# Designs tried in a protein design chat: VH-VL binders against Rusticyanin (rus). Part 10

Target 1, 147 residues: Rusticyanin (rus), of Acidithiobacillus ferridurans (p0c918)
Amino acid sequence: TWKEATLPQVKAMLEKDTGKVSGDTVTYSGKTVHVVAAAVLPGFPFPSFEVHDKKNPTLEIPAGATVDVTFINTNKGFGHSFDITKKGPPYAVMPVIDPIVAGTGFSPVPKDGKFGYTDFTWHPTAGTYYYVCQIPGHAATGMFGKI
Below, E stands for the ipSAE of ESMFold2; O stands for the ipSAE of OpenDDE; V2 stands for 0.75 times the mean of E and O plus 0.25 times the DockQ between their complexes.

## First folded at step 4 (VH-VL)

Design i23 (from i12 with heavy chain S102G; framework fv_iratumumab)
Fold by ESMFold2-Fast, scan of step 4:
Structure i23 (fold): chain C 147 residues (1-147), chain A 116 residues (1-116), chain B 107 residues (1-107)
Amino acid sequence: as target 1 above (147 residues)
Amino acid sequence: QVQLQQWGAGLLKPSETLSLTCAVYGGSFSGYYWSWIRQPPGKGLEWIGDIDHSGSTNYNPSLKSRVTISVDTSKNQFSLKLNSVTAADTAVYYCTRGDYFGMDVWGQGSLVTVSS
Amino acid sequence: DIQMTQSPTSLSASVGDRVTITCRASQSIYSWLTWYQQKPEKAPKSLIYAASSLQSGVPSRFSGSGSGTDFTLTISSLQPEDFATYYCQQYWSYPLTFGQGTRLEIK
């Protein structure tokens, strides 16, 4: 289900994130929110997620909101995933983090100036969640954030 | 190593068309953006436009009505045409290779002088 | 268009000095900023990409920092060969734009 984007399309998608930054938290409002996450965006360390120009930020989403997630892999040479779980850290290298509530699965590796992206819709119940990369070792070494 | 070599017009009269070509050696055309950048004598850098291997272009709005960038992937070359030149177009023109991190390879530059 | 403003416009410094050049974007450009060095009558050379990543072959005395709108290029111990003009460039939004340049003169 992965689509391909050119660099200008990636940049346009990054600007569609509807959140507001306060410190290391991105806060969303409204009945429908758009989260745009990138894997290892230029200027961000490997491995990490970027949301709204922040590294692995905490995402605050209104109870009952419809969450539209776009995930883009901008990391040349590597695949990543964006998966949501109720299981908090610490994460083992193996086995795979389970259960997953919603997510993307594994992205293709970027090539030829094209970047893989996909979107999904999530309807959270109230509670604490985490977004994680399921590539072995990535969540264990810090590729996760809190929701 | 990747190298860019450029050639073309040097001395032009007002109203003429500027034409420059840039050849890419030591690497493929795919996966990058290929730009033209100019620098008037003693002044700063101005981006003119870019092109990818498929021929998709982006132009600086200030020049869009006069500029055309084209690519010939069979020759590993891309070219700049700037119509209706004036003295304000006097500059050193550079071709460059860029990706989503900026310009990492630059041609040697071509001085274009527009005078009557 | 995104305006890139550099400060100072020019400075003079002695060999061994720590030199700081600042670049400010009129809106957030994330980390999509490259620093260039240009010596007289030569093409610019890329020094730093993605705001803080050193280009291969560039001496470690050069470093970059910043994100969003405010960026800094630092030369930790100035050498005679560092005489040059330095430019920042945003690569976030079209049209691509450069700062006006900072001319560094070594005493």
Scores: ipSAE 0.236, ipTM 0.762, lowest interface PAE 4.0, mean pLDDT 89

Design i29 (from i12 with light chain S31R; framework fv_iratumumab; at its last look DockQ between E and O 0.04; V2 from the best seeds 0.00; counts 0 for: pae E 12.7 > 2, placed apart)
Fold by ESMFold2, look of step 5:
Structure i29 (fold): chain C 147 residues (1-147), chain A 116 residues (1-116), chain B 107 residues (1-107)
Amino acid sequence: as target 1 above (147 residues)
Amino acid sequence: QVQLQQWGAGLLKPSETLSLTCAVYGGSFSGYYWSWIRQPPGKGLEWIGDIDHSGSTNYNPSLKSRVTISVDTSKNQFSLKLNSVTAADTAVYYCTRGDYFSMDVWGQGSLVTVSS
Amino acid sequence: DIQMTQSPTSLSASVGDRVTITCRASQSIYRWLTWYQQKPEKAPKSLIYAASSLQSGVPSRFSGSGSGTDFTLTISSLQPEDFATYYCQQYWSYPLTFGQGTRLEIK
């Protein structure tokens, strides 16, 4: 279910991401990792995800890790989702990514200076995954990334 | 509520540069596409291009060589420049706010006339 | 470019009539079509988005249908304030394109 955060709370959540940036990749290590993803942080292009201040980065996560994901929608005027699938690009305007391995569903639109966020936990097996926004047109125009 | 107010030169001679500015009141740039649309007198609507808050643009290929859309975030404004105008560029020009669903806020329109 | 063709170009009707306007895309745009209403000397106003979803504040006599290439705007019981020009617009791909317009006038 979706919760609300103020901007200071959003900033605090963003700082909890445990990854290390190298180029366009965010690398995680250890048995428990925390991924903090946002939809279109201030100064980033629409539509996009940001993890550790990188646009649509590749995420390298240890197989078998416990992955705590926080997803925050900071994009005024739009809902977004953060949904994990094995189905890779290219995506149609209405993406066909079933089955969804883990994810959030559609967020509320930001209102009155407050931003919707939600958390989920995921236990990946080895392999390649993608994180994808299911809002029509977003994945087709680049709102996805690789894991 | 978000409001768009636009201004710029209304009468041009051929070969001049059309320049229009649109100010955004009651909202921020992020989360939307900011577009310019034109409508020649008695004719239909033509999409010129759009820009997002990061400055990323998309242009109609028919105008791409002549058009520049830009943002000035310090003034909460975006602008249109169309160089080398001809009589065919005579139209009412609108600035708009939109998402993937619709252009839901429109400026008041600016008539630009290119005389012979 | 995706061409949007409206039919008819103009239409004459009386208050109370049921009116339909069609829009055809030159290739599939799935459901990503928006209808606008424009009155003389005014900016367009969005009515229907995603082919069939009513914009907030738009009267329920307006409805939209269709997917793929063929779309219809319907006004179930025409009111005096509905005399205007109507445009469809696709937002599937760039460049964004509009239909040529349908002018709805008093018979």
Scores: ipSAE 0.000, ipTM 0.491, lowest interface PAE 12.7, mean pLDDT 86
Fold by ESMFold2-Fast, scan of step 4:
Structure i29 (fold): chain C 147 residues (1-147), chain A 116 residues (1-116), chain B 107 residues (1-107)
Amino acid sequence: as target 1 above (147 residues)
Amino acid sequence: QVQLQQWGAGLLKPSETLSLTCAVYGGSFSGYYWSWIRQPPGKGLEWIGDIDHSGSTNYNPSLKSRVTISVDTSKNQFSLKLNSVTAADTAVYYCTRGDYFSMDVWGQGSLVTVSS
Amino acid sequence: DIQMTQSPTSLSASVGDRVTITCRASQSIYRWLTWYQQKPEKAPKSLIYAASSLQSGVPSRFSGSGSGTDFTLTISSLQPEDFATYYCQQYWSYPLTFGQGTRLEIK
């Protein structure tokens, strides 16, 4: 289920990402990590994910870590999702991307200065994953990143 | 098209209370932050505080002990009160509408002079 | 409080010049930065929001760039109506803070 955040609460959540940036990669360490992703954060193009002030970065997460993911939709006018899959690009507009390992489902559209957010916990095994938006066409036009 | 119209105090004596009101036309009060910003003659901009439709306020710590911002959602208005004014409070005062990225609508400004 | 420092505080330029104004935040503000233009005796006008997004109705000769702590406003070919004072403002953290302003004067 989706919760609502005010702008100051969104900013506080962005600060909770535990990653470190190097180039186009965000690297995480430890047994518990917190990934905070936003859809089309102010200053980022439509459609895109933001993690740690980077557009669609590659996320490096230790195998076996407990990953707490927070996803916030900051895109006025559109819903988005943050879903993790082993299926790599390219992505077609249809059918939907399958299988999904973990994820959020579709967010509400932001309204009245409130932003939808949700949390989930994921325990990755070794391997390559991708985070994608399941809104038709979004992953096909670049709304995805590598894990 | 959203417009802000402001009115209130012009000339004050030291120790008096400054009072200004801003009316919002052509748009919803909900979903935005409504700010007061001031500019002393020949100087830069200073943010005073903001309020949302629920009446939740944020104030500049330098003014917090003297400032109150209030909202009347039935009239689509918000107001500034600044207590115990001094000559340092002489400025043009602006009301503004803010979104998460910018203050995109500004009132016309109100010159407030605090003098002997 | 986050301090915003602009440089230069004043510059003189000619019509047709490329002008760059910089703004530095005392800590990272991501891209939560707005640039304003203010003409004498007028309210400020928003030019660029989210560091690089042009406000509707603003001429394309204006552009913004930067993230984190360092930001720039560029006017690619200065026009007579561009002589004004320019301010940057952070909207990352309360209290909201402005740079001291950059006054752009005709040479």
Scores: ipSAE 0.452, ipTM 0.823, lowest interface PAE 2.4, mean pLDDT 89
Fold by OpenDDE, look of step 5:
Structure i29 (fold): chain C 147 residues (1-147), chain A 116 residues (1-116), chain B 107 residues (1-107)
Amino acid sequence: as target 1 above (147 residues)
Amino acid sequence: QVQLQQWGAGLLKPSETLSLTCAVYGGSFSGYYWSWIRQPPGKGLEWIGDIDHSGSTNYNPSLKSRVTISVDTSKNQFSLKLNSVTAADTAVYYCTRGDYFSMDVWGQGSLVTVSS
Amino acid sequence: DIQMTQSPTSLSASVGDRVTITCRASQSIYRWLTWYQQKPEKAPKSLIYAASSLQSGVPSRFSGSGSGTDFTLTISSLQPEDFATYYCQQYWSYPLTFGQGTRLEIK
């Protein structure tokens, strides 16, 4: 499930996001969208997700779209997950988030110049979703975003 | 505590090959990018190339045809060779260690002068 | 190649002054920007990485900001040891490139 990427590959993957940034929102259009999220990119506060150059942005995705998600853990020393749920905040330190409708599970920690990444496909129905990190304390301290 | 130490010939004639070596002390080679940087007298910094954590090399296109960077993991060293030098290659050459944040460790520099 | 342009090329200031130097990238590099300080006949020293993170041991009077294409290095109150040449460098894509440098001299 988890693959390894070098830094140049990570950078290349980051650019594959098909969304358009406006303020704190990333807007996607079309039948197929590609979301590329990273955990704690260099220069960003811990803990956080980044899409493009935005921390925990709201993602506007058309209902019924095919969403290809790429999640990359770039946070040295820490694991993260990128999981989709209809459960909104607040989140407990020890999150019991059920159900997870799609997601990555727990990532490996970057090691030896390589970063773990994975992909999954999601087909959202109409409604509100959230992407969250299920590592204890992360969502509780703000590592989540709205979809 | 990680330190880089450089050595190599400092005086060359045109058309000769520049050869420098950088040794890493106090740390592992794996997990970093190892670069060569040069600085002509009184001028700015130019990236020459590097070896990434996998041993893969990347070169500045401006020098690619003349540059070879190699590594000896058994000695924890990496080297620079620059062929067919000219006066334009006169510079202080630095080896560096970089992570995905910065080049955080630098060698002491090696002045290489190309003169006929 | 990504071009890095610093401004100004040189400036004079006094101890205690607030100094700001800028670096502009020819294309977005996100926050993959490092600032270096170099003193005469010495190797450069990393000051700021990831645009705004202080390297270990660097005084808090140094700060960095910016993202995308425009970046700033600020020294809140110049100390005598701060007079040097400063370089920005992008590590977003190969080839790695440096700004032309900013020489900070004593007024």
Scores: ipSAE 0.303, ipTM 0.798, lowest interface PAE 1.9, mean pLDDT 94
ESMFold2 (binder alone), look of step 5: mean pLDDT 92; pTM 0.941

Design i30 (from i12 with light chain S28R; framework fv_iratumumab)
Fold by ESMFold2-Fast, scan of step 4:
Structure i30 (fold): chain C 147 residues (1-147), chain A 116 residues (1-116), chain B 107 residues (1-107)
Amino acid sequence: as target 1 above (147 residues)
Amino acid sequence: QVQLQQWGAGLLKPSETLSLTCAVYGGSFSGYYWSWIRQPPGKGLEWIGDIDHSGSTNYNPSLKSRVTISVDTSKNQFSLKLNSVTAADTAVYYCTRGDYFSMDVWGQGSLVTVSS
Amino acid sequence: DIQMTQSPTSLSASVGDRVTITCRASQRIYSWLTWYQQKPEKAPKSLIYAASSLQSGVPSRFSGSGSGTDFTLTISSLQPEDFATYYCQQYWSYPLTFGQGTRLEIK
């Protein structure tokens, strides 16, 4: 499930995000889109997601697209997850039990210059979704974004 | 507080091998990238290469055929060898600690002069 | 290779002045930029990492801004100890590259 990457490999993966930035929104196009998200990328506050050099951006995905997600945990000392839900904020401190429609589960903690990453494919129906970290307290303190 | 101390030969003739060592005090090799950077007199900074605790290296393509960086984790040291030196290799050489390649700790520098 | 270009190459200023130095990357580097200060015959000292994060122990008069390709270093009220050469460095892509430097001199 979880693979290991060196930092040069992480940087190469970050460049594979197919989105286009406008303000605090990343917009995707095409029948297949590739979202690359990192947990607490260098330069970003704890706790936060980075997508396309933006903190917790809104992701705009075309109706009917296949979404390939790569999630990388770059946060030394902490595990994180990238999970998609229809439930919007505010989030309680204890884990969200409302349907997680797709996601990664909990990442390993980075060790020895290696970073855990995993991929999943998601086929959204039209609507509003959110990506969240399910580590207790993380979504409650801001580790989420809108889709 | 982490400190880096460097040593090695300072005066070389063309075609010789440059050899420098950097010792790390007060911290672990693990979780960092350890770089060599040089600065010719009166000029800017040039990155040579880096190494992690496992011995995985990256080199500047302009120097790759001549450079070797190695690590000795039992001594908390890493070393630079640069083969076939010329006058263009005259510079102050620095060892550094990088967190995601941003360098926050620097050694004192070693002047290497290449002259016939 | 990603080329880093600094402006100006030299600058004369007085104590108390606000000083701005710029750095441009030839390709997008996100926020993976560090600013360094170097005094004569000394190793460089890191001032700012991740474009805008102040290194511990660095005075608050130093600040960084920018992302993508255009970056600035600002010294809000210049002090005598700030006269030095300043370098930007990208750490997005190998090989790591530095700007040519900006020399800050007494007016």
Scores: ipSAE 0.140, ipTM 0.711, lowest interface PAE 4.7, mean pLDDT 88

Design i31 (from i12 with light chain S93R; framework fv_iratumumab)
Fold by ESMFold2-Fast, scan of step 4:
Structure i31 (fold): chain C 147 residues (1-147), chain A 116 residues (1-116), chain B 107 residues (1-107)
Amino acid sequence: as target 1 above (147 residues)
Amino acid sequence: QVQLQQWGAGLLKPSETLSLTCAVYGGSFSGYYWSWIRQPPGKGLEWIGDIDHSGSTNYNPSLKSRVTISVDTSKNQFSLKLNSVTAADTAVYYCTRGDYFSMDVWGQGSLVTVSS
Amino acid sequence: DIQMTQSPTSLSASVGDRVTITCRASQSIYSWLTWYQQKPEKAPKSLIYAASSLQSGVPSRFSGSGSGTDFTLTISSLQPEDFATYYCQQYWRYPLTFGQGTRLEIK
């Protein structure tokens, strides 16, 4: 279920991401990792994800780690989703991307200074994954990244 | 079109309390942060604090012991009180509306002079 | 507190010139930066929010760029009405803080 956050709460959540940035890659370590992703964070183009101040970065996660994901929609006027799939690009506008192995579903549109966020836990096996937005056209126009 | 109109004290003596009020016309009070910002003559901008429709406040630590911001939702107004003023508090004071990303509406400004 | 430092503190330029003003934050603020224009005896006006997004009604000759700690405001072709003081401001952490300002005078 989607919760609501104020701007100070959003900023506090963004700082909980445990990754380390190198170029266009965010690398995580340990048995439990925390990924914090935002949809169209201020300063980032529509449509895109932000993780650790990077646009659509590649995420490197240790095999067998428990991944706690927080997803926040900061995009005024639009809904988004954060869904994980083994299906790589290119993505069509329709139909929806499947299969999805974990994810959030569609976020509410931000309103009255409040931003929708939700959490989920994911237990990846070794392999290549992608995070995508399921809003029609968004992944097709670049709203995705590699894991 | 949303407008902010402000009024209050102009000339104060040291140790007195500064009091300013800002009225919001043409728009909703909820969903925004309402700030006070000041500017001493010839100097830059300093954020004093903000308040939301529920009365939740944030204050600049440099002023926190002397400042109170309050809201009257029934009148669509918010107010600034600054205690124990000195000559260093001489400034133009602005009220502002902040949304998700910017302070997009500003009051006309109120010059407050502190002198004997 | 996050300190915002602008450079230069003042500059003179001719109509038609490309003008660049910079702003540096003492720690990363991602893209949580707003640029304001203030004309003498007037309230500030927001020009650019989220480091690079143009405010409604602001001429397209204004643009912003940068992320993290280093930010730039550019005026591509200076006009007489652009005489003003420009301020950057961070929204990342309370207290909200402004740069010291850059005074732009037309040569």
Scores: ipSAE 0.056, ipTM 0.677, lowest interface PAE 6.4, mean pLDDT 87

Design i36 (from i12 with light chain Y30R; framework fv_iratumumab)
Fold by ESMFold2-Fast, scan of step 4:
Structure i36 (fold): chain C 147 residues (1-147), chain A 116 residues (1-116), chain B 107 residues (1-107)
Amino acid sequence: as target 1 above (147 residues)
Amino acid sequence: QVQLQQWGAGLLKPSETLSLTCAVYGGSFSGYYWSWIRQPPGKGLEWIGDIDHSGSTNYNPSLKSRVTISVDTSKNQFSLKLNSVTAADTAVYYCTRGDYFSMDVWGQGSLVTVSS
Amino acid sequence: DIQMTQSPTSLSASVGDRVTITCRASQSIRSWLTWYQQKPEKAPKSLIYAASSLQSGVPSRFSGSGSGTDFTLTISSLQPEDFATYYCQQYWSYPLTFGQGTRLEIK
């Protein structure tokens, strides 16, 4: 499930995101889109997601697209998750955000210069979604974005 | 806290091999990239290459055919060998510890002079 | 290779002056830029990492800004100990590359 990447491999994966940035929004096009998200990428605050060099951006995905998601945990000392839900903010510290429609589950903590990453494919129906971290308190303190 | 101490040859003749060693005190090799950087007199900084705890290396393409970086985890040391030196290799050589963004700990530097 | 170009190559300033040094990358490096200070006959010291994060122990008069291709190092009130050469460095891709340096001379 979870694979390990070196820093050069992480950088190569970050380049595979197919989105285009406009302000605080990353817009995707086509029948298949690739989203690459990182947890607390160097230069970004704890806790946050990075997508296409933006902190917690809104992701705009075309109706009917197949979404391939790669999630990389780059945060030394902490586990994170990237999970998709229809439930919008605000988020409580507890209980766990529910329901989750797709996601990664909890990542390993980075160790020895290696970073855990995983992939999943998501087939959204039209609507508003959110990506969240399920570690208690993380979504409550800002680790989420809109889709 | 963490300190790097380096040593090795100061004077070399053209065609000889440059050999420098860097010892790491007060910290572990794991989780970092360990680099060699050089600076010719009065010039800027040039990255030579790096190595991680597992021995995985990256080299500057301009030096790749002549350079070898190795690690000895039992001694907490890493080393630079540069073959076939010329006067253009005259420089102060630094060993460094790098995290993901910066080289935050530097050795004291070793002046290497290549002269007949 | 990513080319790093600094401007100016040298400048003179008085104690108390605000000084700025610019660094330009030949392609986007996101925020993967470090600024170093090197005093005569000493190893470089890391000042700013991730383009804008102050390294622990570095005086608050130093600050960094920018992302992508254009970056700035600012010293808000120059002190005598700030005589040095300043270098930018990208960590986005191998080989790692430095700017040519900016020599700051205090009158």
Scores: ipSAE 0.338, ipTM 0.767, lowest interface PAE 3.1, mean pLDDT 88

Design i37 (from i12 with light chain Y30H; framework fv_iratumumab)
Fold by ESMFold2-Fast, scan of step 4:
Structure i37 (fold): chain C 147 residues (1-147), chain A 116 residues (1-116), chain B 107 residues (1-107)
Amino acid sequence: as target 1 above (147 residues)
Amino acid sequence: QVQLQQWGAGLLKPSETLSLTCAVYGGSFSGYYWSWIRQPPGKGLEWIGDIDHSGSTNYNPSLKSRVTISVDTSKNQFSLKLNSVTAADTAVYYCTRGDYFSMDVWGQGSLVTVSS
Amino acid sequence: DIQMTQSPTSLSASVGDRVTITCRASQSIHSWLTWYQQKPEKAPKSLIYAASSLQSGVPSRFSGSGSGTDFTLTISSLQPEDFATYYCQQYWSYPLTFGQGTRLEIK
C-alpha cells in the first residue's frame, strides 16, 4: 500500500536508515535493521537507488535480522519499484526479473508536491540477494544493488 | 513559461504592516512551494517562508511571530504580510517558485523602505 | 539552523580565468544545494540545482560539485557577463538558508 509524503516527511524518513557507510557498502547491525531507499534522490543519476547517501550501494545485513524497508519514489515524472531477488546481473530489458522474494511493486508517479512511499518487512535466509527496479530497462541500465 | 509579478508596499513607517502580493502566470499553483525571500540593501538573501497550494506554510523562526503568508488559488496569487516593521525590515522582497525547493522562477522584486 | 559559509567573500579575476567559489554547510545537506547568480538591480538567477545539475539555458562553462558539507562552483573560462555576486543555498532543512555571497569583480 502506497502512502503520500511531503518533502519534509521524506527528509525525516531518509534519516531513519540505521546503516553505516564504508566505501560503496552500507553495513547494518542488530536484530532489526531499517533500510531506507529512494529512487533517483536529488543529486543522483537516472536511474539509480540511493541508500544512506550512496548510489546503488552493497547492503550488508546480519544473519537472522528482521529487515524493515522503506522505499520512497522521489523521481519526478517516473514510477519505480524496489524488489528483492536472488537472481544476479546482468538483467534483461524486458520486465520479468523472477523470482521476486520481497518488494514494493510499482510506485505512483510523484504529483502535487507529494511522494509515494511504502514499507515492508523482509526476513531473509542467509545468502546473496539483489534489489532491483522492475520498470523496463531500469535494472538493465544499472538500477540495482547487492545485498 | 511561468512568470511571477509582484506588487504592493513601498514606503512604510515603523510599526506598520508590510503587504505584498505575487501573481503566477503561465502555470499551475499545484506541485510547488511558493516562497518569499528578502535582501537588505548591500546584504545577502534571507528566506522568509513558503506556502503550497493547500495553504500549508513554513516560516523562518526569526520572523514567525510577525509573518503571515496566504494563498488565493482562484486568482493564482500568494501574499506576504509582515507586521510591526522596523528599519531592519528595509529590503528588496522577492517571491519565488520552488520545485522541490530549488527556486527556479523569481519575481522582479519590490523595494520596501521603512523610515520615520 | 544550518549555517552556509562561502569563500572567498570577494574575488578579482580576468576574462578567460578559471574561477572556483566554495560553500560549506555546518552539517550534512547531502546534495540539496542550489547556486544562484545575481547581477546589480536584478533578481537572482538559478544556475545549478542538486549540487551539480545545470539549469536549462545556463552556459556549460558553469559546473557544480560536492556533497555532504563541502561544495564548489566552477566557471571554466570567465566571460564579461559573469561578473556578479554568487550565492549558495541549502534546501535540506527549514529554515532554508543562504551563504553570505561571493562578489566576483574585474581585476
Scores: ipSAE 0.154, ipTM 0.723, lowest interface PAE 4.8, mean pLDDT 88

Design i39 (framework fv_iratumumab)
Fold by ESMFold2-Fast, scan of step 4:
Structure i39 (fold): chain C 147 residues (1-147), chain A 117 residues (1-117), chain B 107 residues (1-107)
Amino acid sequence: as target 1 above (147 residues)
Amino acid sequence: QVQLQQWGAGLLKPSETLSLTCAVYGGSFSGYYWSWIRQPPGKGLEWIGDIDHSGSTNYNPSLKSRVTISVDTSKNQFSLKLNSVTAADTAVYYCTRGDYFSGMDVWGQGSLVTVSS
Amino acid sequence: DIQMTQSPTSLSASVGDRVTITCRASQSIYSWLTWYQQKPEKAPKSLIYAASSLQSGVPSRFSGSGSGTDFTLTISSLQPEDFATYYCQQYWSYPLTFGQGTRLEIK
């Protein structure tokens, strides 16, 4: 279920990401972590994710943590998704990357200065994961990151 | 082809109220932030405040006690009132359109307001 | 308030030169920064938005870079019409704030 946010609410949500940046990696700590991802945030290329002012960063999350993910679509004119998979790159232009272990599904397109966002909770086991956009061609052209 | 046209500029005496109106042509009022910016002669730019189509406002704290921005969506217009003017309020005033992605991309022509006795 | 500081305050250059103007924010603003050009007696003209995106109709000799706190405007080969004052402005947080301006003058 997608909710609707104003721009000040989007900016407030971006600041709730609990990660710490080092180079191209965002590192999280604690038993509960909050990841806030945005699709094509102003200043970021199409298509890409932004997390903590980084393009498609690697996310380091403690094994056994509860991960609360907020995903916001800020990309004027386009829908996106934020889905987590164990399948690594390269990605085909096929519309379905499977298996998906957690995710959002397809967002609405931003309209009238309002932005679709949704939340989900994920309980990772130890291992390597990837976050991807399921819109055809987006992951294939770089809209993914490593966890 | 979006254009902003301003009027209401002129000469004021200290203590009077500054009143300017900005009309929006060729585009939608919704989905944008509509700002007032000023520039004293030979000085830099200062943001005064903004308003959206719903009438929600943000003001520069330095001016908040004296400033009111209002919107008339039926006329596609927004207006600035600045109370209790002094010589320090002498400036060219601009209205602008902004959005979350492109910043302030359209500017009005500017209105010179001079405050003198 | 987020303070925006430009460097230098003024700059002298010749036609054909590569010109660089910098802007620093007192805290991270992501890429929520616009560069403006202002000529005498004219309204400012938006050149670059979201730190690095060229506005429609702006010549490709203008480019922007940076993220977080440090930003740069570059003019790759200065033309006579480029002599003007340049401003950076953050639109991350209210109140919106401008740099003090950089005046680009003929050498």
Scores: ipSAE 0.322, ipTM 0.785, lowest interface PAE 3.2, mean pLDDT 89

